VH-VL binders against 4-hydroxy-tetrahydrodipicolinate reductase (dapB). Designs and how they scored, part 3

Target 1, 258 residues: 4-hydroxy-tetrahydrodipicolinate reductase (dapB), of Thermomicrobium roseum (b9ky70)
Amino acid sequence: MLRLALTGVTGRMGRAVLELAASAPDIQLVCGLIRPARDPHEVAAQLPAPLALTSRVAELVQGADVVVDFSHPAVTVAVAEAAAHAGIPLVSGTTGLSEHDQAVILRAAQHVPVVQAANFSLGIALLHWLLPELVARLPTWDVELIERHHRHKRDAPSGTALALARTLLAAREPAPSPLVYGRGPGTAPRQPGEVGIHAVRAGGEVGRHTVLLATDDEAIEVTHWVQSRRAYAQGALEAARRLIGRPPGLYSLQDLVT

## First folded at step 1 (VH-VL)

Design be10 (framework fv_bepranemab)
Fold by ESMFold2-Fast, scan of step 1:
Structure be10 (fold): chain C 258 residues (1-258), chain A 122 residues (1-122), chain B 112 residues (1-112)
Amino acid sequence: as target 1 above (258 residues)
Amino acid sequence: EVQLQESGPGLVKPSETLSLTCTVSGGSISSHYIAWIRQPPGKGLEWMGTIYYSGNTNYNTAVQSRVTISVDTSKNQFSLKLSSVTAADTAVYYCARVYDSEGYSYWYFDLWGQGTMVTVSS
Amino acid sequence: DIVMTQTPLSLSVTPGQPASISCRSSQSLLHSTGKTYLEWYLQKPGQSPQLLIYDVSNRFSGVPDRFSGSGSGTDFTLKISRVEAEDVGVYYCMQGIHYPLTFGQGTKLEIK
């Protein structure tokens, strides 16, 4: 059994990880981190599954094989230091880290394997590996990216779409205006090497990203489709499973799927 | 449409504890982080702290020893308590929603309450 | 603490003319994920702050296209291509990469 410690137990991702881990036969939840001012019994009653709770980072990592972290920068830094000292791998999805915070995590990665990701979709991680191979082998093919999200998503294009576009552009020959946001009145005709990004906002779609590679005679579409936000929590748990036994280092999710 | 509304005492004596409430209407708090930001008269904005509906918090270290932010899910309310207040705590206090796009997208304050003025005086 | 410095602290613009506001951070706001946690807020007289731009250049819903954000690392700019009377207020940049979250000191935009 993989003994898992969890931070952010009452946060959105933490609760999803807790719920999935509690149902996984290969995972034993051993401890969750709460802030010092909280009553552990009160918090435990609010959780979707039973979990021992502590406000002490050193106690959190004791007895764990891996720590999964979805908290805030100051907590993540403390957890990374404790995990490194205890020799425990760290999976972290915490955002908003400063350069100084990131330096602490890099230092921890010298002692234990650490994975950091803003998006824990294993499928998206695999596309960051696969898409460069496709465009490098098909360098003259047209490339477009289409993303679709629910009607209430305020940012456009999505962060995931922008990251995929950067990956695609890095694998292509440079172009004068490599990224085109939508096509409409005033848009110049397609030029070689450009990547178009198109955002659709409708209905309740969790997230869908399609990369179209095309010529006059044929086309390939690669689509990643998120049906449930549980996919991100499942990705974090799978990252934890795959991180065990790896040498110290800072790993991307891409490193864990290739 | 979701709305945020602050409420509080308006006047607080030095050394007392300031208590403010942020009420969420028109939607559930279950997917939202709420931040408290204050603005002294004629000055800029200062972040106080952030809380998720589940109770996880981060505080500005400048006020960390005096501030507590909490949530009451049954009333759809967030609260801020600031102990041992002084004249320097006189400010308009805002609650603001932190937008969560694809997991955690902290730092986008996409919806703000109208603010509540707090004066600390004897 | 990351210090956010805005220039100018105030500016007066004739309606229809462009305006530009700069924001510098004491540390890079670029996260390892490729996101840059830099937002712009507008506080109109007597009103609450409102979000204009997030992640450097993304306009929030309902924000007119005359507003644009640009920059990277530690240097950021908010531009208004044609200032309208309703654009009067105090503009704040904010960093969200490190606690404590910090705002610039504000730039007051007035109509000349």
Scores: ipSAE 0.000, ipTM 0.386, lowest interface PAE 17.4, mean pLDDT 85

Design be2 (framework fv_bepranemab)
Fold by ESMFold2-Fast, scan of step 1:
Structure be2 (fold): chain C 258 residues (1-258), chain A 123 residues (1-123), chain B 112 residues (1-112)
Amino acid sequence: as target 1 above (258 residues)
Amino acid sequence: EVQLQESGPGLVKPSETLSLTCTVSGGSISDYYIAWIRQPPGKGLEWMGTIYTSGSTNYNTAVQSRVTISVDTSKNQFSLKLSSVTAADTAVYYCARGLDYDFWSGYEGFDYWGQGTMVTVSS
Amino acid sequence: DIVMTQTPLSLSVTPGQPASISCRSSQSLLHSSGKTYLEWYLQKPGQSPQLLIYEVSSRFSGVPDRFSGSGSGTDFTLKISRVEAEDVGVYYCMQGIHLPLTFGQGTKLEIK
């Protein structure tokens, strides 16, 4: 049984992790971190599953094999230091870290394995590995990225699409206009090495990303789609499982799926 | 087409609990969070907290010990309770809808706001 | 907490002239995904705030193209190319990358 400690238990991601971990036969939830000002009884009543709660970071890590962290930078720093001293792996999805905060995470990674990611989709992590290989093997093929989300999504393109586009561009020969957002009236004809990026907003789609690689004679499409947001929480738990037994170091989610 | 409407008591006595309700109509709440933001007279905007349709919450640490936000998804209704109020809690209280697609703490902001409800804390 | 600082705190503009508002954050608003979680809101007198710009430079639905946002990292600017009477109000920047969500102090724009 993997004994898991969790921060950010009242946040959206923390609650999703808690729900999935509570039903996983190989995971034992041992402790959740709450702020010192919070009433543990009040917080416990809000949670989707029973969990022992503490406001002390040392207590959080004491009985755990791994810590999963979805909190804020000040808590993440304290948790990283405690995990390093306790010899416990850390999975962190906390965003908004300063350079100083990041330095603390890097020091913790000298003592324990740490995975730090903004997106815990295992499938997207695998695509960050796979797509450079496809482009390296097929360097003259045209590349376009198409993403699809529900009608209410305001941002375009998605953050995931932009990250994939950067990965694709890094694997290609440089072009004068490397990234082309949407093609419409006034867009110049396709140039060698450019990557087009297109956003579709319709219906209730959770998320879909397609990379098209094409020539005049053939094409390959690689598509990832999210049917449920539980995929991200499952990715975080799988990262926790895969960190066990790894040497100290800062790992990307890609490192855990290759 | 999306509308948010706040309702509440208008006047609350010091030391009592303030209770406000926000009703959402004409739009989806499935991929959105609802936030409570207040504005004291002549001052700027202060975020108080956020709730997701799952019931998960985030609170501003400045009010964390006193604030509770809840949701009734069957009524598309969100509630804010603020305990032990003082004159410093006198403000217009807004509910606002935001996007939070991938369960990350980075939010995409507030696309629709309610009209606001004035709350005066006075004996 | 991320502190959002706006300059100027007030400005008076002749109709048809441009206006510019700056917003500085105490920390970078750039997410590892490449998104920057900075937004601009307008609160007209006696009304609720309304979204003008999200992700630094994207205009919200119905917002005229005379409004433009720019910037990166910690330094952001909202520009109005030709101020109109309907643009009067208080402008706020907001960061959404880190909790607690924080707003600038506001910039009051007046005609004349």
Scores: ipSAE 0.000, ipTM 0.412, lowest interface PAE 13.5, mean pLDDT 85

Design be3 (framework fv_bepranemab)
Fold by ESMFold2-Fast, scan of step 1:
Structure be3 (fold): chain C 258 residues (1-258), chain A 120 residues (1-120), chain B 112 residues (1-112)
Amino acid sequence: as target 1 above (258 residues)
Amino acid sequence: EVQLQESGPGLVKPSETLSLTCTVSGGSISSYDIAWIRQPPGKGLEWMGTIYYSGDTNYNTAVQSRVTISVDTSKNQFSLKLSSVTAADTAVYYCARVEGYSSGWYPDYWGQGTMVTVSS
Amino acid sequence: DIVMTQTPLSLSVTPGQPASISCRSSQSLLYSEGKTYLEWYLQKPGQSPQLLIYKVSNRFSGVPDRFSGSGSGTDFTLKISRVEAEDVGVYYCMQSTQLPWTFGQGTKLEIK
């Protein structure tokens, strides 16, 4: 059994990880981190599964094989240092890290395997690896990116779509390709090497990204879609499983799916 | 330390839909439950609603037919939409992180607030 | 809806003197799991509210020891043992036991 310590047990992602880990036959939840001011008995009563709680980072890592972290930069830094000293892998999804915070995580990665990511979709990570290969092998094919999200999403295109577009554009070097946002009246005809991005906002769609590669005679579509935000928590748990036994280093999610 | 930052249009005409965003830094937004609370000028605080990690929402019954709260994990943002606004909706709007796992959850860290005036 | 009533609505204190604010709920705030969800917030002029006390008596991170909360059922009290200049502002109690969450009308604290 993989003995897992968890931070952020009162947050959205931490709770999702706890729920999934509690039902996983290969995972034993051993300890959760709470704020120093919290009563551990009161927090434990609110959790969906039994879990020993501590406010001390050193105690958190004491009996664990891996720590999964969804907290705050200051907590993440302390957890990274403790994990490095304890010799256990770290999976961290904490966002908003400063350059100084990231330097501490990088230093921890010199001693233990670490994955630090803003998005734990294993499927998107795999596409960042696969799409460059497809484009490099099919350099004359047209490339378009279509993303779909719920009616309330304000930004367009999505951050995930922009990241995938950057990956696709980089794979088309040495001939730089223009990025085209949508097509409408007044749009010039398709130019060699351009990548189009199209945003759809409708219904309750959590997230869907499609890459279309096409010629006059055939096409390939690669689609990833998120049906539940639990996919991110599942990705974090899978990252934890795959980090066990790896040498020290800062791993991307892409490194874990290849 | 978690930081929350609200942004909005400043001025909205009566009958239109008010749209506000809350940007979170210092932690993963997928780890946060977020509440929206408003304060009319010179008056007290009113809870509008909360969105939880599951995507579930709870809304104040006084505004439940007009309010929608949503999340965009790719931009680290939460949003509030309030339809059919009137002068009574003029207020400073705050987003706040919510602690806990039950209906008794409470906000602990608040953004700086954004002023919204409903006027022609 | 649970109605939260604060007394007094305003008070002025000499620096170093104690202050006390009461909050009464129209219904018991005891949750079905045995916990009481009553919080105290301070809003300084021109600033957002800051959490002082949660679950009746627990002091939030960074809050000075001079602040304390007490009470049960429907009657709650926030005490400041020695008022400092930084304590000026409007104090709000909140209940999160029952939806919708509701706040008291506020108590304004000023220095004499």
Scores: ipSAE 0.000, ipTM 0.374, lowest interface PAE 18.3, mean pLDDT 84

Design be4 (framework fv_bepranemab)
Fold by ESMFold2-Fast, scan of step 1:
Structure be4 (fold): chain C 258 residues (1-258), chain A 120 residues (1-120), chain B 112 residues (1-112)
Amino acid sequence: as target 1 above (258 residues)
Amino acid sequence: EVQLQESGPGLVKPSETLSLTCTVSGDSISSYYIAWIRQPPGKGLEWMGTIYHSGSTNYNTAVQSRVTISVDTSKNQFSLKLSSVTAADTAVYYCARETYGDYVDAFDIWGQGTMVTVSS
Amino acid sequence: DIVMTQTPLSLSVTPGQPASISCRSSQSLVHSYGKTYLEWYLQKPGQSPQLLIYEVSNRFSGVPDRFSGSGSGTDFTLKISRVEAEDVGVYYCMQGIHLPYTFGQGTKLEIK
């Protein structure tokens, strides 16, 4: 069994990882990290599955084969150092890291395999690998990106859409390709090489990203959609499984699906 | 460590355009969401707008027709321009980093603020 | 726009005693997927605001356990179990679910 330690156990992603790990026959959840001075008994009562809890990072990594981290930059830095010292691989989805924080993660990656991702969707990771090939083979086709999320999503376009747009732009013909945000009254007609990006905010949709490649005569749509945030938690667990036994280094999620 | 620091003219005449700069140190701004929030003397906080790492912006409808937020990645700076100012625009102006994700979704780092007085 | 109303507007507390601040929104802040984007900020005299609590009840890094947030729908509460001298300042609630983001009018906490 893969012995897994988890940070961020009371957060959205941490709880989803805990639920999935509890039902996975190949995973044993061994310890969770809680904030100092929290009552472990009260936190344990709120969790979807039984888990030993500690506020000490050194204790968190004892008896674990891998650490999955969805916490805060200061905690992530401490966890990375402890994981490196203990020889334990690290999967981290923590966002908002400074360059100094990132330097600590890079040092940890010299000693243990580390994967960092802002988005743990395996499908999106695969699209980052696949889309350059499609665009390189169809270099004159029009490209548009459409993303859809729930009505409460604050950023537009989504970070995932922007990352996919960068991947598409990098794979296009040598001429500069402008990124065009939406089309409305008074916008210029489509120019050769431009990539359009469109954001839709409605209902309760978790996330949908469509890449349209088109000519006058035919089109291809590549769509990824998320029905449940459990997809991200599943991706993090799969990253943990695939990271075991890899040499030290900083890995992308794409490195683990190809 | 990441720090945000606002800078501005201190005094602006009515009807002119106010221009403020937020300088980020200790980190690259390419992944940042930055909000501008103001506080008139003795009053509460008012969100003015946010620029996301994509360059897209959201503005408070109360100032939407007068406000523009932009980013200059070569200088590691965010800027706020507010046109046609009046005495009601006198306030301390803050820039703040907005996080969005699974652990924190909030204004987690704030600049020290810069006081702007609109007076003739 | 969503209006955020705080009560009381000011309170004075003896050190070591508890304090409670209420925040009411004019519309529900409940997301269909179970998230509520309600935050609490503290502005100490002469300083910038700082994050205390996000998503109703989550303490930000470094915030003492004497601070707790609770609530649902339109009614939210910030509690300080044992007020210390360093807790003096103005507390603001904020909703981050609907644009424009809006703050409460603030609650000034003073020690006796």
Scores: ipSAE 0.000, ipTM 0.439, lowest interface PAE 14.9, mean pLDDT 85

Design be5 (framework fv_bepranemab)
Fold by ESMFold2-Fast, scan of step 1:
Structure be5 (fold): chain C 258 residues (1-258), chain A 121 residues (1-121), chain B 112 residues (1-112)
Amino acid sequence: as target 1 above (258 residues)
Amino acid sequence: EVQLQESGPGLVKPSETLSLTCTVSGGSISNYYIAWIRQPPGKGLEWMGTIYDSGSTNYNTAVQSRVTISVDTSKNQFSLKLSSVTAADTAVYYCARDFGESYYYYGMDVWGQGTMVTVSS
Amino acid sequence: DIVMTQTPLSLSVTPGQPASISCRSSQSLLHSDEKTYLEWYLQKPGQSPQLLIYEVSNRFSGVPDRFSGSGSGTDFTLKISRVEAEDVGVYYCMQSIQDPYTFGQGTKLEIK
C-alpha cells in the first residue's frame, strides 16, 4: 500500500483527495496537516474518513511514502523541506508561490522527486502534449482558444487558458504567432498565424476550455470541462502513484502522463 | 484585487434570526478561510467564527448555539445566520479573508466594508 | 479563553514623535510548532480593520517600515518610530493560537 500524507484536509481539494484515497485499495492515508489551535478530535469528526492529524510538518511526513499538498505558499515551503529531509516525494498543487518559495521547491527537487502543477487535471495535462502534435501536423489551420468560468471569476483569461495558449504558440513552426485577446469593434481582420484567446464569465460554470482548429472547409474542436474538483484530486493521486521510485527532479504533470 | 462585500437587513427584531451574506469578487477564495467579526457601537472587535471553502466551520463558543456559517462556492458567497437575537447583537458585522489553514497563520488580510445591524423593535 | 490586554487605551502623539503600544496575553502564545500567533490590526476612523503585523514582527505587504512589532511569550509591543497623520485610528492586538480567537480592547492613537 502507498502510505500518503495530506495537507489541506479541511479544504475542498484536500477533502476530495481524502474521499478518493479512502476508497482506493492501493492507498493508506497515514496523516493529515491541520492549522494550529484546531482541536484534532473536532476536525477528525468532520472528515469523510479516519485520519491521524497533526499541526507539525515534521510529524506529518513520518511514516509516509509520499506527501500531497494543497495548501498555501508558507505551508508548501515547510512541507517541501520536510519531505526532502524525510526522503519522500512531494505532489504540490499550491499556487501563488514567490521566487523565493520556488527556490525552496527546486532545492527539495534535488533530493526527492517533486511534481508541481497549478492544475492537476489529467485531461489538461494530456492536452499540453496533444495540442502541439495537432498544430505541428496542421500548421496552416486557424487556432482559437475559448474558456468559460462562473460569473464571479475575476482573472481573465484563466491560468489554464494562458498555459494552453503558451503551449499552442510554442508549437507553431516558425516564431510564435501574436496572441489576440478577444475581438470587438475596431479589431483588425484575422492575420496569418495569430491565436485568439477568449474569456467568458457567466452562470456557475466550474471551468471549460475549447481549442478550435479550422479551415474554410472543416474544423476540429477539442473541449475539456470540469464538473467536479474530484477530477483534480484524481489527477493528484495518480501523480503520487507515478512519482514513486522516480529519481530526484522537478516533474510537470505532463511528464507523468506521457 | 480581491473584494469582500457584506449585505444584510439593517434592522432585525428581538428573537428573530439575523441573516447576512458576504460576496467575494476579484479573486479566488480557494485555500482561504472566511471569518465573521462583529463590532458593537463604540466597542472592540469580536470574532464570531470561520469557514473554509469545503464548508468546515469553527465558532466562538459564546455564540456557538445560535450561529451557523455556510458557503456557496458556485456563487463565491458566505452566509452567517444568528438566531434568537437580542439588543446585545447590535453591531457592525464584517467578513474577512483569513490565511489560517496551515502551519503558518498570517491573519485577516482582506476585509469587507461592514454592514450595520440594529436589533430593535 | 485567552484574554488580551492593551496599554495604554489611548495615546496622543505629536507628529514625528514615536509611539508604543503594549499587548499582554493571559497565557503564552508560543505554539509547539515554534510559532507565536500574535497579530496587530489598525482601524482608521470610518474604515474596516487592516492587517499591520503577523507572527509578532512580520510587516504585512505595503505597511510602512516605521511600524515594527516585537515580543515573546505573553508580552508584545507595537512601535511606530515617527507618527504621521495617516496613522490615526484604533490599534488592536489579536491572538490566534487558541479558539476562540480574541482581540485586545484597542488603543486609540490621536495627533496632538
Scores: ipSAE 0.000, ipTM 0.427, lowest interface PAE 12.6, mean pLDDT 84

Design be6 (framework fv_bepranemab)
Fold by ESMFold2-Fast, scan of step 1:
Structure be6 (fold): chain C 258 residues (1-258), chain A 123 residues (1-123), chain B 112 residues (1-112)
Amino acid sequence: as target 1 above (258 residues)
Amino acid sequence: EVQLQESGPGLVKPSETLSLTCTVSGGSISGYYIAWIRQPPGKGLEWMGTIYYTGSTNYNTAVQSRVTISVDTSKNQFSLKLSSVTAADTAVYYCARHEYYGSGSYDNWFDPWGQGTMVTVSS
Amino acid sequence: DIVMTQTPLSLSVTPGQPASISCRSSQSLLDSEGKTYLEWYLQKPGQSPQLLIYKVSNRFSGVPDRFSGSGSGTDFTLKISRVEAEDVGVYYCMQGTHLPYTFGQGTKLEIK
């Protein structure tokens, strides 16, 4: 059984990971990290499955085969250092990392395999591999990105859409103005090689990303649709499974699906 | 019972670097976060930045180019350095224990606070 | 940056009467998981700020039950059901949903 330690146990991602791991026959949850200010009994009563809790990072990694981390930069840094010292792989979904934080994670990756990702969708990871092949084989086709998220999403375009745009642009011939954010009054006509990015905010949609490749005569649409945030938790657990036994290094999710 | 105490004798000349220290007593700093917050005379509170005991930091973008927060675990001390000071940097400076929540599941609040130390920038 | 606006900037209250302070954010404080990080602090004369309320409506340890917080989205309220002399000071709201963390400009509470 894969012995898993988890940070961020009271957050939505942590709870989803806990629920999925508790029902997985190949995973044993061994410990969860809580803040020193929290009452362990209060937290345990709120969790979807039984889990030993600690506020000490060294205790969190003790006896684990892998750490899954959905916390904040300061905790992620401490966890990365402890995991590296203990020889334990790390899967981290923490965002907002500073340059210093990233340097600590890179040093940890010299000692243990690490996945650091802002999005744990396996499908999006696969598209980062597939889309360059499509664009390279169809270099004159128009490319547009459309993403849709719930009304409360604050960033626009999504981080996922921006990452996909970078992947698509890297596979195209250089253009003077490669990215176009929306189209409206005053927008110049389409230039060869440009990629348009469009953001829609409405309703309760978890996330949807469409890449349109088109000519005057035909088109291909590639759409990734997230129906449940469980997909991200599932991806994090699968990353944890696939990191076991790998040599030290910083891995992308794409590295684990290809 | 954890207590925080700021120190920094209060007078700094324009263009110099302001250096303040926050000393933690009543417990180990291991596993804790410290924030620096300032209050100019007669004005409101402004968050400067936060540091975890391992050295990881986040800064307010308004002061990011001038501010550095550091930690010395052997002395149970946190320090704030603010370079190129002007009269606008005159304020009471507080340190406070902070639950760090940028994108994770932890709550976000400041407690306890130090008593504050007054810094006046004058020539 | 999220701008926090408090009203009123000052109020005078007879002891035993209620008081209400409003805090408005320039954008919604609701995160993608349905949580709102809004706190209230009290700074008594000559003292450091102290935490009263966290996550909109949760009373911090040792805070009297006459204090309550409410609100959602961009509009938040701190209520004191019966003001006592010890409640004098400046009240600040703070948002913790997005960096940089930002405070309201403060509301001064005085006893008549």
Scores: ipSAE 0.000, ipTM 0.414, lowest interface PAE 14.7, mean pLDDT 85

Design be7 (framework fv_bepranemab)
Fold by ESMFold2-Fast, scan of step 1:
Structure be7 (fold): chain C 258 residues (1-258), chain A 121 residues (1-121), chain B 112 residues (1-112)
Amino acid sequence: as target 1 above (258 residues)
Amino acid sequence: EVQLQESGPGLVKPSETLSLTCTVSGGSITSYYIAWIRQPPGKGLEWMGTIFYSGSTNYNTAVQSRVTISVDTSKNQFSLKLSSVTAADTAVYYCARLDSYDILTGYFDYWGQGTMVTVSS
Amino acid sequence: DIVMTQTPLSLSVTPGQPASISCRSSQSLLHSSGYTYLEWYLQKPGQSPQLLIYEVSKRFSGVPDRFSGSGSGTDFTLKISRVEAEDVGVYYCMQSIELPRTFGQGTKLEIK
């Protein structure tokens, strides 16, 4: 059994991880982290599964095979150091990390295997590996990115779409063309090597990303879509499973799916 | 191994400001809270204040009006400034690393060697 | 402020004999989280304090098994089962449940 310690137990992602882990036959939940100001009895009562709770990061990692972290930068930093000291792998999805926070995570990775990601979709991670292979084998094909999200999404294009675009451009010839954001009145005809990126905002869609590779005679579409945010919690647990036994290092989620 | 080293003037005149620096090596200061603790000759330990790399601080009420702790993450340094010093501020000053979930709890796992400060005219 | 009171103030022990130091707090150190935030530190002659015990009874990394902590509420004890020459120094208890953090007066342990 994989003994798992968890931070952020009262947050949405932490609760999703806890719920999925509790129903997984290969995972034993051993400890959760709470702030000292919280009543552990009150917190335990609201959790979807039984879990021992502590306010000490050193105790959190004791007896665990891996720690999964969805908290705040200050907590993530403390957890990374505790995991490194205990020799325990770290899976962290905490966002808003500063340059200095990332330096602490990099130092922890010198001692234990660490994966740090803003998005735990295994499918998107696989696309970061697959798309360069497609572009390398089909270097003359046109490339376009299309992403779709719910009506309330404020950023455009999505962070995921921008990351995929960077991956595609890096895989092209030594002088890649710039990104073209949408097409409208006054746009020039397609230039060789350019990558178009298009954002659609409608309905309640969680997220969908399509990469179109095309010539005059044929096309390939690669589409990833998220049906439920549970996909991210599933990805975090799978990352934890795959991180076990790996040498120290900072792993991307892509490294774990290939 | 994490090491903390205090430095600063050994003598300070009454009414002036005491300035001390704690340099951390062998580890990142962004991982932890750092506290200043002092020990007057022949007396016990007194906690003065704690800081996280973000600049968040908590001070002992007894010195709160006179004490300022700051951090320089680029140099791995923490500084203590204590204004309007008197003979009562004569002490060995230590910096110590706090292993904790937050700034209020935890324990001091590593300490500097201490620096003696005498307040005398 | 929480006041921490240690007894005895000094203790002389023959090598190999046990030693016991008491610490009493003016208020309960039991936090709403269910943890009791009490630590023990040792300051050897001419050296900085070092952590021995945290959360009443948990030994810090590298601390020998002969050191043990116990207690609850306001009454705490540090025991050394067999005192060795390297144990000479001043022992301090400390509370970490509320600000300001406060230490006991210290107990000086000497070898006969």
Scores: ipSAE 0.000, ipTM 0.413, lowest interface PAE 11.3, mean pLDDT 85

